# VH-VL binders against o60147: the designs that were tried, part 168

Target 1, 175 residues: o60147
Amino acid sequence: MLEKNKYLYIFRHIQTNQVLLSQGNVLKKTALFQLPYPLQKPVAPNGMRPAKLRKDHWVPLLKVEFPNESMFQSVFMQLLNYRKYRSVQPLTSDLLKLPIPVRRRKIMRQEVPNTIADLADILNKEKFPENSVRLQLSDKSDSEYADWPPSVQIDSEEIKLSRGFREKTTVDEAR

## First folded at step 9 (VH-VL)

Design ea32 (framework fv_patecibart)
Fold by ESMFold2-Fast, scan of step 9:
Structure ea32 (fold): chain C 175 residues (1-175), chain A 120 residues (1-120), chain B 107 residues (1-107)
Amino acid sequence: as target 1 above (175 residues)
Amino acid sequence: QVTLKESGPTLVKPTQTLTLTCTFSGFSLSTSGVGVAWIRQPPGKALEWLAHIYWDDDKRYYPALKNRLTITKDTSKNQVVLTMTNMDPVDTATYYCARTYWDEPSFDYWGQGTLVTVSS
Amino acid sequence: EIVLTQSPDFQSVTPKEKVTITCRASQSIGSSIHWYQQKPDQYPKLLIKYASQSFSGVPSRFSGSGSGTDFTLTINSLEAEDAATYYCHQSSSLPYTFGQGTKVEIK
């Protein structure tokens, strides 16, 4: 409850590109309930050397600053609903033609562009004042996944996280 | 809360086809990573996995029985159906369905089971 | 296919004694081993997943350990309600397989 209620942080997993939403710059275990499936520890395939364990698995994707809590809550709830509806959509015929491991990797890799597109769609539907919403992206090229409304100001300022950013939640502990 | 229930005939004659339906609530097979498996247990014997279907229609079968088994889902009805052809008395068992989540899964919630007897 | 061998097959135990059940895999399965309890005339219930993680609502007297090929389920102090057959299950590779079961009976 020390988290500022007008800031939305979005994080991505470095290996899977799965996305988590947070109301502050600290990831809490409860954020894992947003995932449509649990985190799985990577298992080395037969004949491959085990990958070295990484210490940091979640990095900031973007940060949004809203002028007030009401706007933040509206966008946050809509974004969670968009993600829920995406998780229950039928697979396209093009995806069904792919081998299952390739299909699954493609679906997971699409979470980043899909989340950015969903955020932009929500902000375009809301009629917020010009330059009232500040968007910071870790990689500015990710802004190209969507068309942004006049209400959004894209900021080049670096996203800064607290020293307690990861609440001892790792891929191993999240299973 | 999560519940699963098996339904189908309790008595099958040799050479006939068995069709079992698993009806569930508290989760959806359209949710990424979710799957449903069928497991059987002959009287007094160990558990034996038969088949598995995932949200993305990935289907897996026990190799020795693959030519006899078909698993399908109806996501809108919350149902998974197992069909097993050419039934034999050795197929007499309690048949269970259970929920799974992603790869290398545990079977976290089970149905109550339905006993299927194969006899003349 | 991966064969799981449990020991012992059968154990008759006085209440409050410690029970250990082992499961040996014919090849390495990492930590993708799960333990189930099946009481007489009931369906199996998940106790432990991924070798050592307790499933929700499972009493703390149940614990799991091991990795690779050798795994153990421990009941620290047996209660009368624990009379059941216990099964290990591997999900490391298809086909998924179960152990033969260990029947625990109260003396």
Scores: ipSAE 0.000, ipTM 0.502, lowest interface PAE 13.2, mean pLDDT 81

Design ea33 (framework fv_patecibart)
Fold by ESMFold2-Fast, scan of step 9:
Structure ea33 (fold): chain C 175 residues (1-175), chain A 120 residues (1-120), chain B 107 residues (1-107)
Amino acid sequence: as target 1 above (175 residues)
Amino acid sequence: QVTLKESGPTLVKPTQTLTLTCTFSGFSLSTSGVGVAWIRQPPGKALEWLAHIYWDDDKRYYPALKNRLTITKDTSKNQVVLTMTNMDPVDTATYYCAHLDEYWGTFDYWGQGTLVTVSS
Amino acid sequence: EIVLTQSPDFQSVTPKEKVTITCRASQSIGSSIHWYQQKPDQYPKLLIKYASQSFSGVPSRFSGSGSGTDFTLTINSLEAEDAATYYCHQSSSLPYTFGQGTKVEIK
């Protein structure tokens, strides 16, 4: 049995490397509103509709288990604030030299290392008990994007890759 | 079934421009995440990436050769064209085109290659 | 650019023996290493992607491992058809680069 208010699930897009945050192991269509760059055009005529969630385009990046709901909410809200902060910062001169489509692709590719670094920074600033936060990754090498505090225990088991939108009401942990 | 095939001249004189065409089937360059790359291999030497083009017309070139290379696509014909100016005998190589997966960065499927000899 | 150095450059191996080929990157590339097989006068064929994931149709005797800067391609029991040059390739950053190749011959 999963208690969703203790777990943070992070998903990546297989083509763009964009990141979505979820409070459950099922990625909902509404999560697409987190993206600054839409993955597909609005449906014609000019009535705006959200982009469709493509089942085969999103894979788990990592799962974080917190000791309690209060710690989960604190970290989750801080992570959302970090992501918002990054989205409004001025672009570097290197990025400004690039054509817009190339620039966007490069920015999108950096979302995985940026999200991991932001998560680690938040956890380093919090005073959580040793080994109280459990981190499970789909690819353990992604943990190298940051230095982790003593409060974090990295699971030896990787998440088995499951692509696409899951509609199950029950959850199955990869471990 | 994914297939790619290179075509173009097999003999080029120094200072001339080389134009190679990659014709493919089994995928479309209108599909997100799909690219086509050009990779060469001088006789008895290692593989060298030259350029690639993605579905959204994003183009990348090997930095030292950028001023000599142009890559274009014709999505309706399933073709990618590479142009290389000012050919030199050191450019003698087998030239391959390959399907590029943007997510992994892998060259999943390759053409048979075409040997281009640069000599007077 | 990221330099990939393979070891050894050449090896002659008895059939059924285990073969190991190493690829070292000049900087950390996570798991963004891929392995190709090229037989004489043929085009390269993808064997292993993302350090350890077998490509479709590749025999189970081929496996990959490693992360960061040190990677290994293993052929568990060499077959005659495995005589080829093997290349590693990194996709961590542009320009994409290949190792110099390791030639495997049957004794």
Scores: ipSAE 0.000, ipTM 0.469, lowest interface PAE 15.7, mean pLDDT 80

Design ea34 (framework fv_patecibart)
Fold by ESMFold2-Fast, scan of step 9:
Structure ea34 (fold): chain C 175 residues (1-175), chain A 120 residues (1-120), chain B 107 residues (1-107)
Amino acid sequence: as target 1 above (175 residues)
Amino acid sequence: QVTLKESGPTLVKPTQTLTLTCTFSGFSLSTSGVGVAWIRQPPGKALEWLAHIYWDDDKRYYPALKNRLTITKDTSKNQVVLTMTNMDPVDTATYYCARVEWDYLSFDPWGQGTLVTVSS
Amino acid sequence: EIVLTQSPDFQSVTPKEKVTITCRASQSIGSSIHWYQQKPDQYPKLLIKYASQSFSGVPSRFSGSGSGTDFTLTINSLEAEDAATYYCHQSSSLPYTFGQGTKVEIK
């Protein structure tokens, strides 16, 4: 069943800016377990997990191509560890002063900048060959959240938001 | 549980417009991630994709036939309609509708098909 | 337009033998290949999606492999019910095209 996997697919929520990581180009409902679940009142300050996966609310953020499966697995696991670490950190005093709904919106909005910064940090620490990691973004301006190492090449073509991740960008004849 | 069925005329004269309706059950085009496609097969020949429409009204057409094709949906009736103008005898084929998965662009299940003959 | 060429066009096979059908794309299409089975006077049925993912309810004797330009559908041990025409289909770019078909018959 398992083929060589060298692609990391990253999605963002169109309204909340929350991020989900995927090894495949389609989100599974189990991906929601990456998000904190409110167990008690008040709802968890470190984010919110939707009850259902609505695929139409999640769009591509970026796609990362690695030279091989070992490098993919290493980076993917490190990103998951960074996300877990962030979710258990104490909130700053500035955030604690905010009303709960405002605080949660600010925390969720930071997931895109944080994920991009974490990815860049991981890639800067690794000694990957020059231009060996290919990055394709839905919005190239999101690359400005971090400084990228020489190992990264950013694709000039952006991911089309329609229909999630496809291997080739299709010229669409739709009206 | 999921079924699709094509309906429309079985005989069309050259230059006329063909209108085919796909009626389906077991899924809804109000659900994200699904669509309906039209594929045809001339007698004894290969399959040819024509068009499809997704839940969000995103439409795709075979480029060489785009000016002849219109695909629309009525989500409340569970129907997708294909119109094809200026019919020619070479358009004689069995026309199928099929459910399409947006992420893979694969087609299943298919309707039983309806043979449309174009002749005078 | 991406052209898909299947090989062979026709194969007559004894029961229990292994059948291999190839599909070659005129351009690289990654893994955006799907395989269908069409029995005489019936509608097509999806067997394999995205080069190697078996569709639900499809017998385990069917498998798909390949990437880029060269793809293969394998029937590990042919059964009488497998007599059909098999088509590959690419979803990489418009127009979404099908191969010419491979007809498999039982001897």
Scores: ipSAE 0.000, ipTM 0.456, lowest interface PAE 18.5, mean pLDDT 81

Design ea35 (framework fv_patecibart)
Fold by ESMFold2-Fast, scan of step 9:
Structure ea35 (fold): chain C 175 residues (1-175), chain A 120 residues (1-120), chain B 107 residues (1-107)
Amino acid sequence: as target 1 above (175 residues)
Amino acid sequence: QVTLKESGPTLVKPTQTLTLTCTFSGFSLSTSGVGVAWIRQPPGKALEWLAHIYWDDDKRYYPALKNRLTITKDTSKNQVVLTMTNMDPVDTATYYCAHRIEDWYGMDVWGQGTLVTVSS
Amino acid sequence: EIVLTQSPDFQSVTPKEKVTITCRASQSIGSSIHWYQQKPDQYPKLLIKYASQSFSGVPSRFSGSGSGTDFTLTINSLEAEDAATYYCHQSSSLPYTFGQGTKVEIK
């Protein structure tokens, strides 16, 4: 089968735990627009966000395989909407008591558990067929951030950090 | 509801600078992920994206026109302004502003457009 | 620059017939394609976002499909009000380009 474009690739930053969503197994610079806070200070003129993407700073968090592209697109769009919703919610009183840099750090660290919880919530609401969605994580303990519906099958094999989401060649598969 | 409206001169002479203002309601450019784009359409021709600006002042321009284009925002007035220098008759077009969310949604709500004619 | 090529440029269709419009990208853009409808002397209206997701209020006869480089907009049963020029638009890479347009007229 030559069917493609039914995978959601989710990356996390190794230091901040910020999350980037990707339609492909290679992260593009446009993914930085998902971040409400730049990873580094603006380069100065016009307050523009740096266009530089350090791919070596982003590691696979999880990969989701959908039975078809329509389901992939629906879930991907809903995840982006959840992310947007979170960015406009009033900050809790606990967060408002913190200095801005400390506040940003705490918000960034919560992106991993929040993204996993949001994914599970979307999948629970959609009620897809049993075992139709395959989930593969880099760290299986991250699955504990949420309760998964019957539609989700969690892969017993974890994603290896050095290989990431790279599609295996026949040489790679032979081991 | 989201609404946008373009305003500016309808007639511009060659070599002059065009300044167009987009006034909007129903959203704020303080909201993460939100932006405003400018698109033009010469009479009888295809749509052409020109520029956009996002909530964090991130600005993108059509590369071939970047030296002629400037996009700015005034978040408190709910306005986005596009300036285009050294106007030429080939720049005659209907100019639209539109609501944009990131790279993924495209332009979901458009203004009515304003026809700008460049003629001596 | 990503070039979007639409096919056909023009088609004249009998009411109630199925219309298929194709958009081909010069390089892979995943699902970052959007479809717009523009009636004469009117501003464009979003029909389909992200290749296959219908925009709110759009009639169910409009659907989109495809991924990578090949995308299709389908009108299952053409109505008189559907006479318009249809444009595909990519949001994957700068500059965010549009196709040249496909004009659909009623026969």
Scores: ipSAE 0.000, ipTM 0.451, lowest interface PAE 15.8, mean pLDDT 79

Design ea36 (framework fv_patecibart)
Fold by ESMFold2-Fast, scan of step 9:
Structure ea36 (fold): chain C 175 residues (1-175), chain A 120 residues (1-120), chain B 107 residues (1-107)
Amino acid sequence: as target 1 above (175 residues)
Amino acid sequence: QVTLKESGPTLVKPTQTLTLTCTFSGFSLSTSGVGVAWIRQPPGKALEWLAHIYWDDDKRYYPALKNRLTITKDTSKNQVVLTMTNMDPVDTATYYCARIYDEWTPFDYWGQGTLVTVSS
Amino acid sequence: EIVLTQSPDFQSVTPKEKVTITCRASQSIGSSIHWYQQKPDQYPKLLIKYASQSFSGVPSRFSGSGSGTDFTLTINSLEAEDAATYYCHQSSSLPYTFGQGTKVEIK
């Protein structure tokens, strides 16, 4: 049986702050198709390929528990649509003034605050019962990117991943 | 201070394999976005990119030379090694290694270069 | 592969004069052009990255401009130490390619 039909997990990249959405506590390779800026340089021309999934580079940002699967599906679908809408918008003049690598880093850094704001916007528009949605954040201060409706209960409990989703030794850990 | 230095044989016979080592200091290939490239310059000619390797072991080669080139790294030793097989007199050149600062910003610091002459 | 063509191949310039070097790409590369200075018997040094961004420690007399296919390196007032070969380099597409070089000599 599906373990977590009512749960949305959001992961962030430790270097770029790019965001991936997952319907469960397992991050799948196909989630990389969500990325507008692949982690690998294209071989040229015309094609950006999804980078290989390196689980040691992704950490949980937040976890949302919904009261039922119908509410989960509604919010998840809307969040994907918000992300797609953002990816096709024209770049601002301020961003166009920047060299391409600086521009891309700035855009990628905005994915965390943008995703949190989008999630809150969706939850504010939906009519959910009071305290029916549980939001767990790895860093509780990230809740400050948005105003949350009465339906949302925020806590800072540890986000638990399956044993198979372990980080590799990073440079910071190896030293 | 960022420094890179190439080392290897200065004379290679036709058909032999060339192995060059780039030893660097002032940065690490464990740092996200960083890479090291090999570029060569035949006497009196333009610069030619050969290969590069990134912190995450992603490797890229000049397509026309790909079958002859191998690039590897040893992050703990601060070294990148280039191997080129079946050397020919036309491969006579000064070989440089250079740093890639992030995935999109190549060649900010260069080694002094090593002249490799291919002759009998 | 993307071909970069520099113009002129050679310039002999009086001290304090303005020098302009052009690099033309065979297809659009946005702003992914970089400029290097190579003095005789020395290794190349980065001058300008991403068409117009000066690298650290580079004198203010060096500037870059352009986008798409046409790019320019300008030396506002040539100094004796600027005698060198200048190369453009594109990082838009693999394989990375360089221009053929422009040699600048002092009269």
Scores: ipSAE 0.000, ipTM 0.463, lowest interface PAE 16.3, mean pLDDT 79

Design ea37 (framework fv_dargistotug)
Fold by ESMFold2-Fast, scan of step 9:
Structure ea37 (fold): chain C 175 residues (1-175), chain A 119 residues (1-119), chain B 106 residues (1-106)
Amino acid sequence: as target 1 above (175 residues)
Amino acid sequence: QVQLVQSGSELKKPGASVKVSCKASGYTFTDYAMNWVRQAPGQGLEWMGWINTDTGEPTYAQGFTGRFVFSLDTSVSTAYLQISSLKAEDTAVYYCARGWYLTSRFDYWGQGTLVTVSS
Amino acid sequence: DIQLTQSPSFLSASVGDRVTITCRASQGISDYLAWYQQKPGKAPKLLIYAASTLQSGVPSRFSGSGSGTEFTLTISSLQPEDFATYYCQQYDSYPTFGGGTKVEIK
């Protein structure tokens, strides 16, 4: 029923604060390729691999509704580019002083504020109509990580879905 | 002191392959992305792509997919650019450049490697 | 790709002159813009990043300004060693360079 090409769904990991972008309201296993750090395995000499997707470990961060597919596609692609840039760029001097595990934890923890700031930056430079982009957050205080342009309308209602962006569900962790 | 030292000039025939090296020193190799930038004779700068020095994952710019391969040897802090099936239009100076986190500035550059493709 | 247009493509100026080079982006790039200097036969040298932040060791006569789509590099008092080609580069997306501005001393 939802026009999927107009929605951007953003998830956060319950413990690490890592962020995944999705074009659908449920995460797919391939979304794990967005992560620079594996969740389950340490870095191996033969390279890093995507961690097993535990959908119950990812909760909604925010949902963005665009008036059309063109605007959605532009913003989505730019967010992926920002994310790729951050993942491959050299670290600041203060981060380089930290042991690798501590450094990774600190970087991962910053993904929520970084993603929100990046989204706002993209929307601020685009020429979208006033109140044409609707944001709905799970925690409205997360909107304070950025200054939003007039094109953005922040929904007064927080996301109340129990798992992912699915309609009300009673699904718990699989056993 | 940070230095990027590239391999010497190459003269190749069309259809041959070339492998350009870029050896880094004076910093932790895996903490910085390595970028490749091309400049054809009398032309401007073209970003070709980069390689994540921690993971080894390359990203290629539009127009540099297929014949161009970025690779690393982290044990000797060296990045490589390989070009296969060389064409005359590949004649250019190829630069490696160190990339920064958060600002994406290229603060240190190799001296450049001239690759000439002629029969 | 984001296109960068530099103007002028060529200029001739005297020592002591104020030189201004413009870079225009095909879409908004906030302040994610760098400027480079390239002398004949040499690798480019980073002058400015984040539109207006001077790289360490670069003379204070160089300055940058602008945001969004219009950016300017200014050399307040041109010196003989400033004979070079200047390039803007965006990093809002995958990096792209402007076409360059060649500055010749009269």
Scores: ipSAE 0.000, ipTM 0.458, lowest interface PAE 16.0, mean pLDDT 80

Design ea38 (framework fv_dargistotug)
Fold by ESMFold2-Fast, scan of step 9:
Structure ea38 (fold): chain C 175 residues (1-175), chain A 119 residues (1-119), chain B 106 residues (1-106)
Amino acid sequence: as target 1 above (175 residues)
Amino acid sequence: QVQLVQSGSELKKPGASVKVSCKASGYTFTDYAMNWVRQAPGQGLEWMGWINTDTGEPTYAQGFTGRFVFSLDTSVSTAYLQISSLKAEDTAVYYCARSYWPLRGFDYWGQGTLVTVSS
Amino acid sequence: DIQLTQSPSFLSASVGDRVTITCRASQGISDYLAWYQQKPGKAPKLLIYAASTLQSGVPSRFSGSGSGTEFTLTISSLQPEDFATYYCQQYDSYPTFGGGTKVEIK
């Protein structure tokens, strides 16, 4: 386990918008087990086989720096619990009317705003010191999915991750 | 080579607890989830849940919340299933099995541990 | 949970026969279906995953087909060592197993 880690990395799937949490800046295979049952699964682009963990299919969504390991562990575990709670909720009647592929696509699209909202909810409930939590996003507009407490400082610089995953810049748009 | 080796059979009284181990070798333990599957005498296979070996986070099937606890000791590549307040209906063979979702089913299995609950 | 229904529950066949076992899902599961073989007193063995992909080391007489809600496992020429119970399993959602098909050699 990464007991002394104070960074949380959050990734999103480029096609499905599904979200994975990581304690390091490179996703491990076991991160796929965070994906909720019963509804959501990645599918290979133009393929007949289910998607595997492919580094080029997952891009950084945001990273969070906590002042210490204890705060990191608390927030990380609470985010995992929020995800588990969401995965076992019964489907609404409106969703049940949709064909399964359409239903899954709609649910998957919501993972990014849901994860950001959950993170903000956890941080609003905690009494962390002012400006003690540093948030850095790949797309700064994603910060608008939630209202952030005074403990959070949002970096003006967007994430640039080159190791193991695709990097997006204004000069070199890696599709 | 990949192997999952489970602890030996157990005979317990109702109300006792049991802890079954599953020791992995031949691969990076934290790259795969560990699943638990139950098979009552003469019955089919029943998935109990899984544990994420990297984070230690367990997920339980609905019928296995409460008395069942999944845990790990990553330093020795071992997964554990603990059952508390044993009942006669817990009598079954318990299997551990490795998976990598969503690519495939359970590609390697332990040999099974028979737990008998009888007074 | 997704319910899997296997048919038949019991099957008796001669060596050399073509054997087909079906698995039906209560809802669409794409190709997230595996087949297992379990011999008496042994742990299950993975035969097929992703509905049709043969696991390494499994004899080519085993094959799988289907997608969505209807799947089949076929043994093209039954051998004595194929005496076993066969299970389908979906992993599209919380994993569930079919009820099993016991294959006895006549």
Scores: ipSAE 0.000, ipTM 0.499, lowest interface PAE 12.9, mean pLDDT 80

Design ea39 (framework fv_dargistotug)
Fold by ESMFold2-Fast, scan of step 9:
Structure ea39 (fold): chain C 175 residues (1-175), chain A 119 residues (1-119), chain B 106 residues (1-106)
Amino acid sequence: as target 1 above (175 residues)
Amino acid sequence: QVQLVQSGSELKKPGASVKVSCKASGYTFTDYAMNWVRQAPGQGLEWMGWINTDTGEPTYAQGFTGRFVFSLDTSVSTAYLQISSLKAEDTAVYYCARVTYWKSGFDYWGQGTLVTVSS
Amino acid sequence: DIQLTQSPSFLSASVGDRVTITCRASQGISDYLAWYQQKPGKAPKLLIYAASTLQSGVPSRFSGSGSGTEFTLTISSLQPEDFATYYCQQYDSYPTFGGGTKVEIK
């Protein structure tokens, strides 16, 4: 299963800005195990569930195409490790001064810039061939969260997919 | 048709390690998360954590970090729980259980593995 | 962690009785609550999920109700095979179980 894929799909939550990684173009329910913080009131209302996935609440953030499964696997595992490391680090004094609900919202909103910065850091660490990694974003301004190595080629076209990186069906468009 | 079959009971000395297996059949292994639940003799159920069967990423409940390791072998549809540096307080029945996508309860459970730690 | 308190911890009842078990959460969990039955020496069995939805194959004498912080499991007409310990479990956050209610038939 891991060896047969060369695409990394990254999703963001429409309300909280939390990020989920996927090896497929549609999120599996098990992706919820990636949540960096335990859900709890008031941040655990309907739509933020460890065992439930509301697919309509997650939109594409970016798609990364690697030239082979080996490069994909290396970057994907390193990115998961970076995310786990961030989730267990002590909070800064600035964040600790904030009320819990405000602090949690600020931390969650940083997951998009953090994930993009982590991805770029991993790609800068690896010595991949020039233009071997293709990056396509939903919002190209998100590429400004990091400095990209020569191995990365940013696609001029933004992602226009509506559901888990899949094209909209005519039924979806009809509403 | 859906079955979770766990390895047999273990009797261990303090300081030893144990590896419990949970073999899944009758469904696509990577479509469901696998949970681990512990029950000490005469006590209630205690959630230990879960593992993402698609990515292999484990999540541990508070109190189950360090000595406890969740892992997978997707080629044989098997999840593993390893406990290192066993203590008497680890004596319990350990269950694996899968979680459903449209239901947020644990719908299928393994039969349980009794781990006894005694000197 | 979200704490679940079950009451009573133990009850004895006669065949045919209506039995009600309560589960109270330390904070609001909407309807993200499941109920399990565990018979001696066996793994737990899922009875109800989403507070009130009956699992396939579970007898209709079992029902669940509630939302927010207070939930109940009802057995409308207790049968001999219902001797068991019952557990509630929330999944609004990392899962936690109630302490269990042991039901003995007189």
Scores: ipSAE 0.000, ipTM 0.467, lowest interface PAE 16.3, mean pLDDT 80

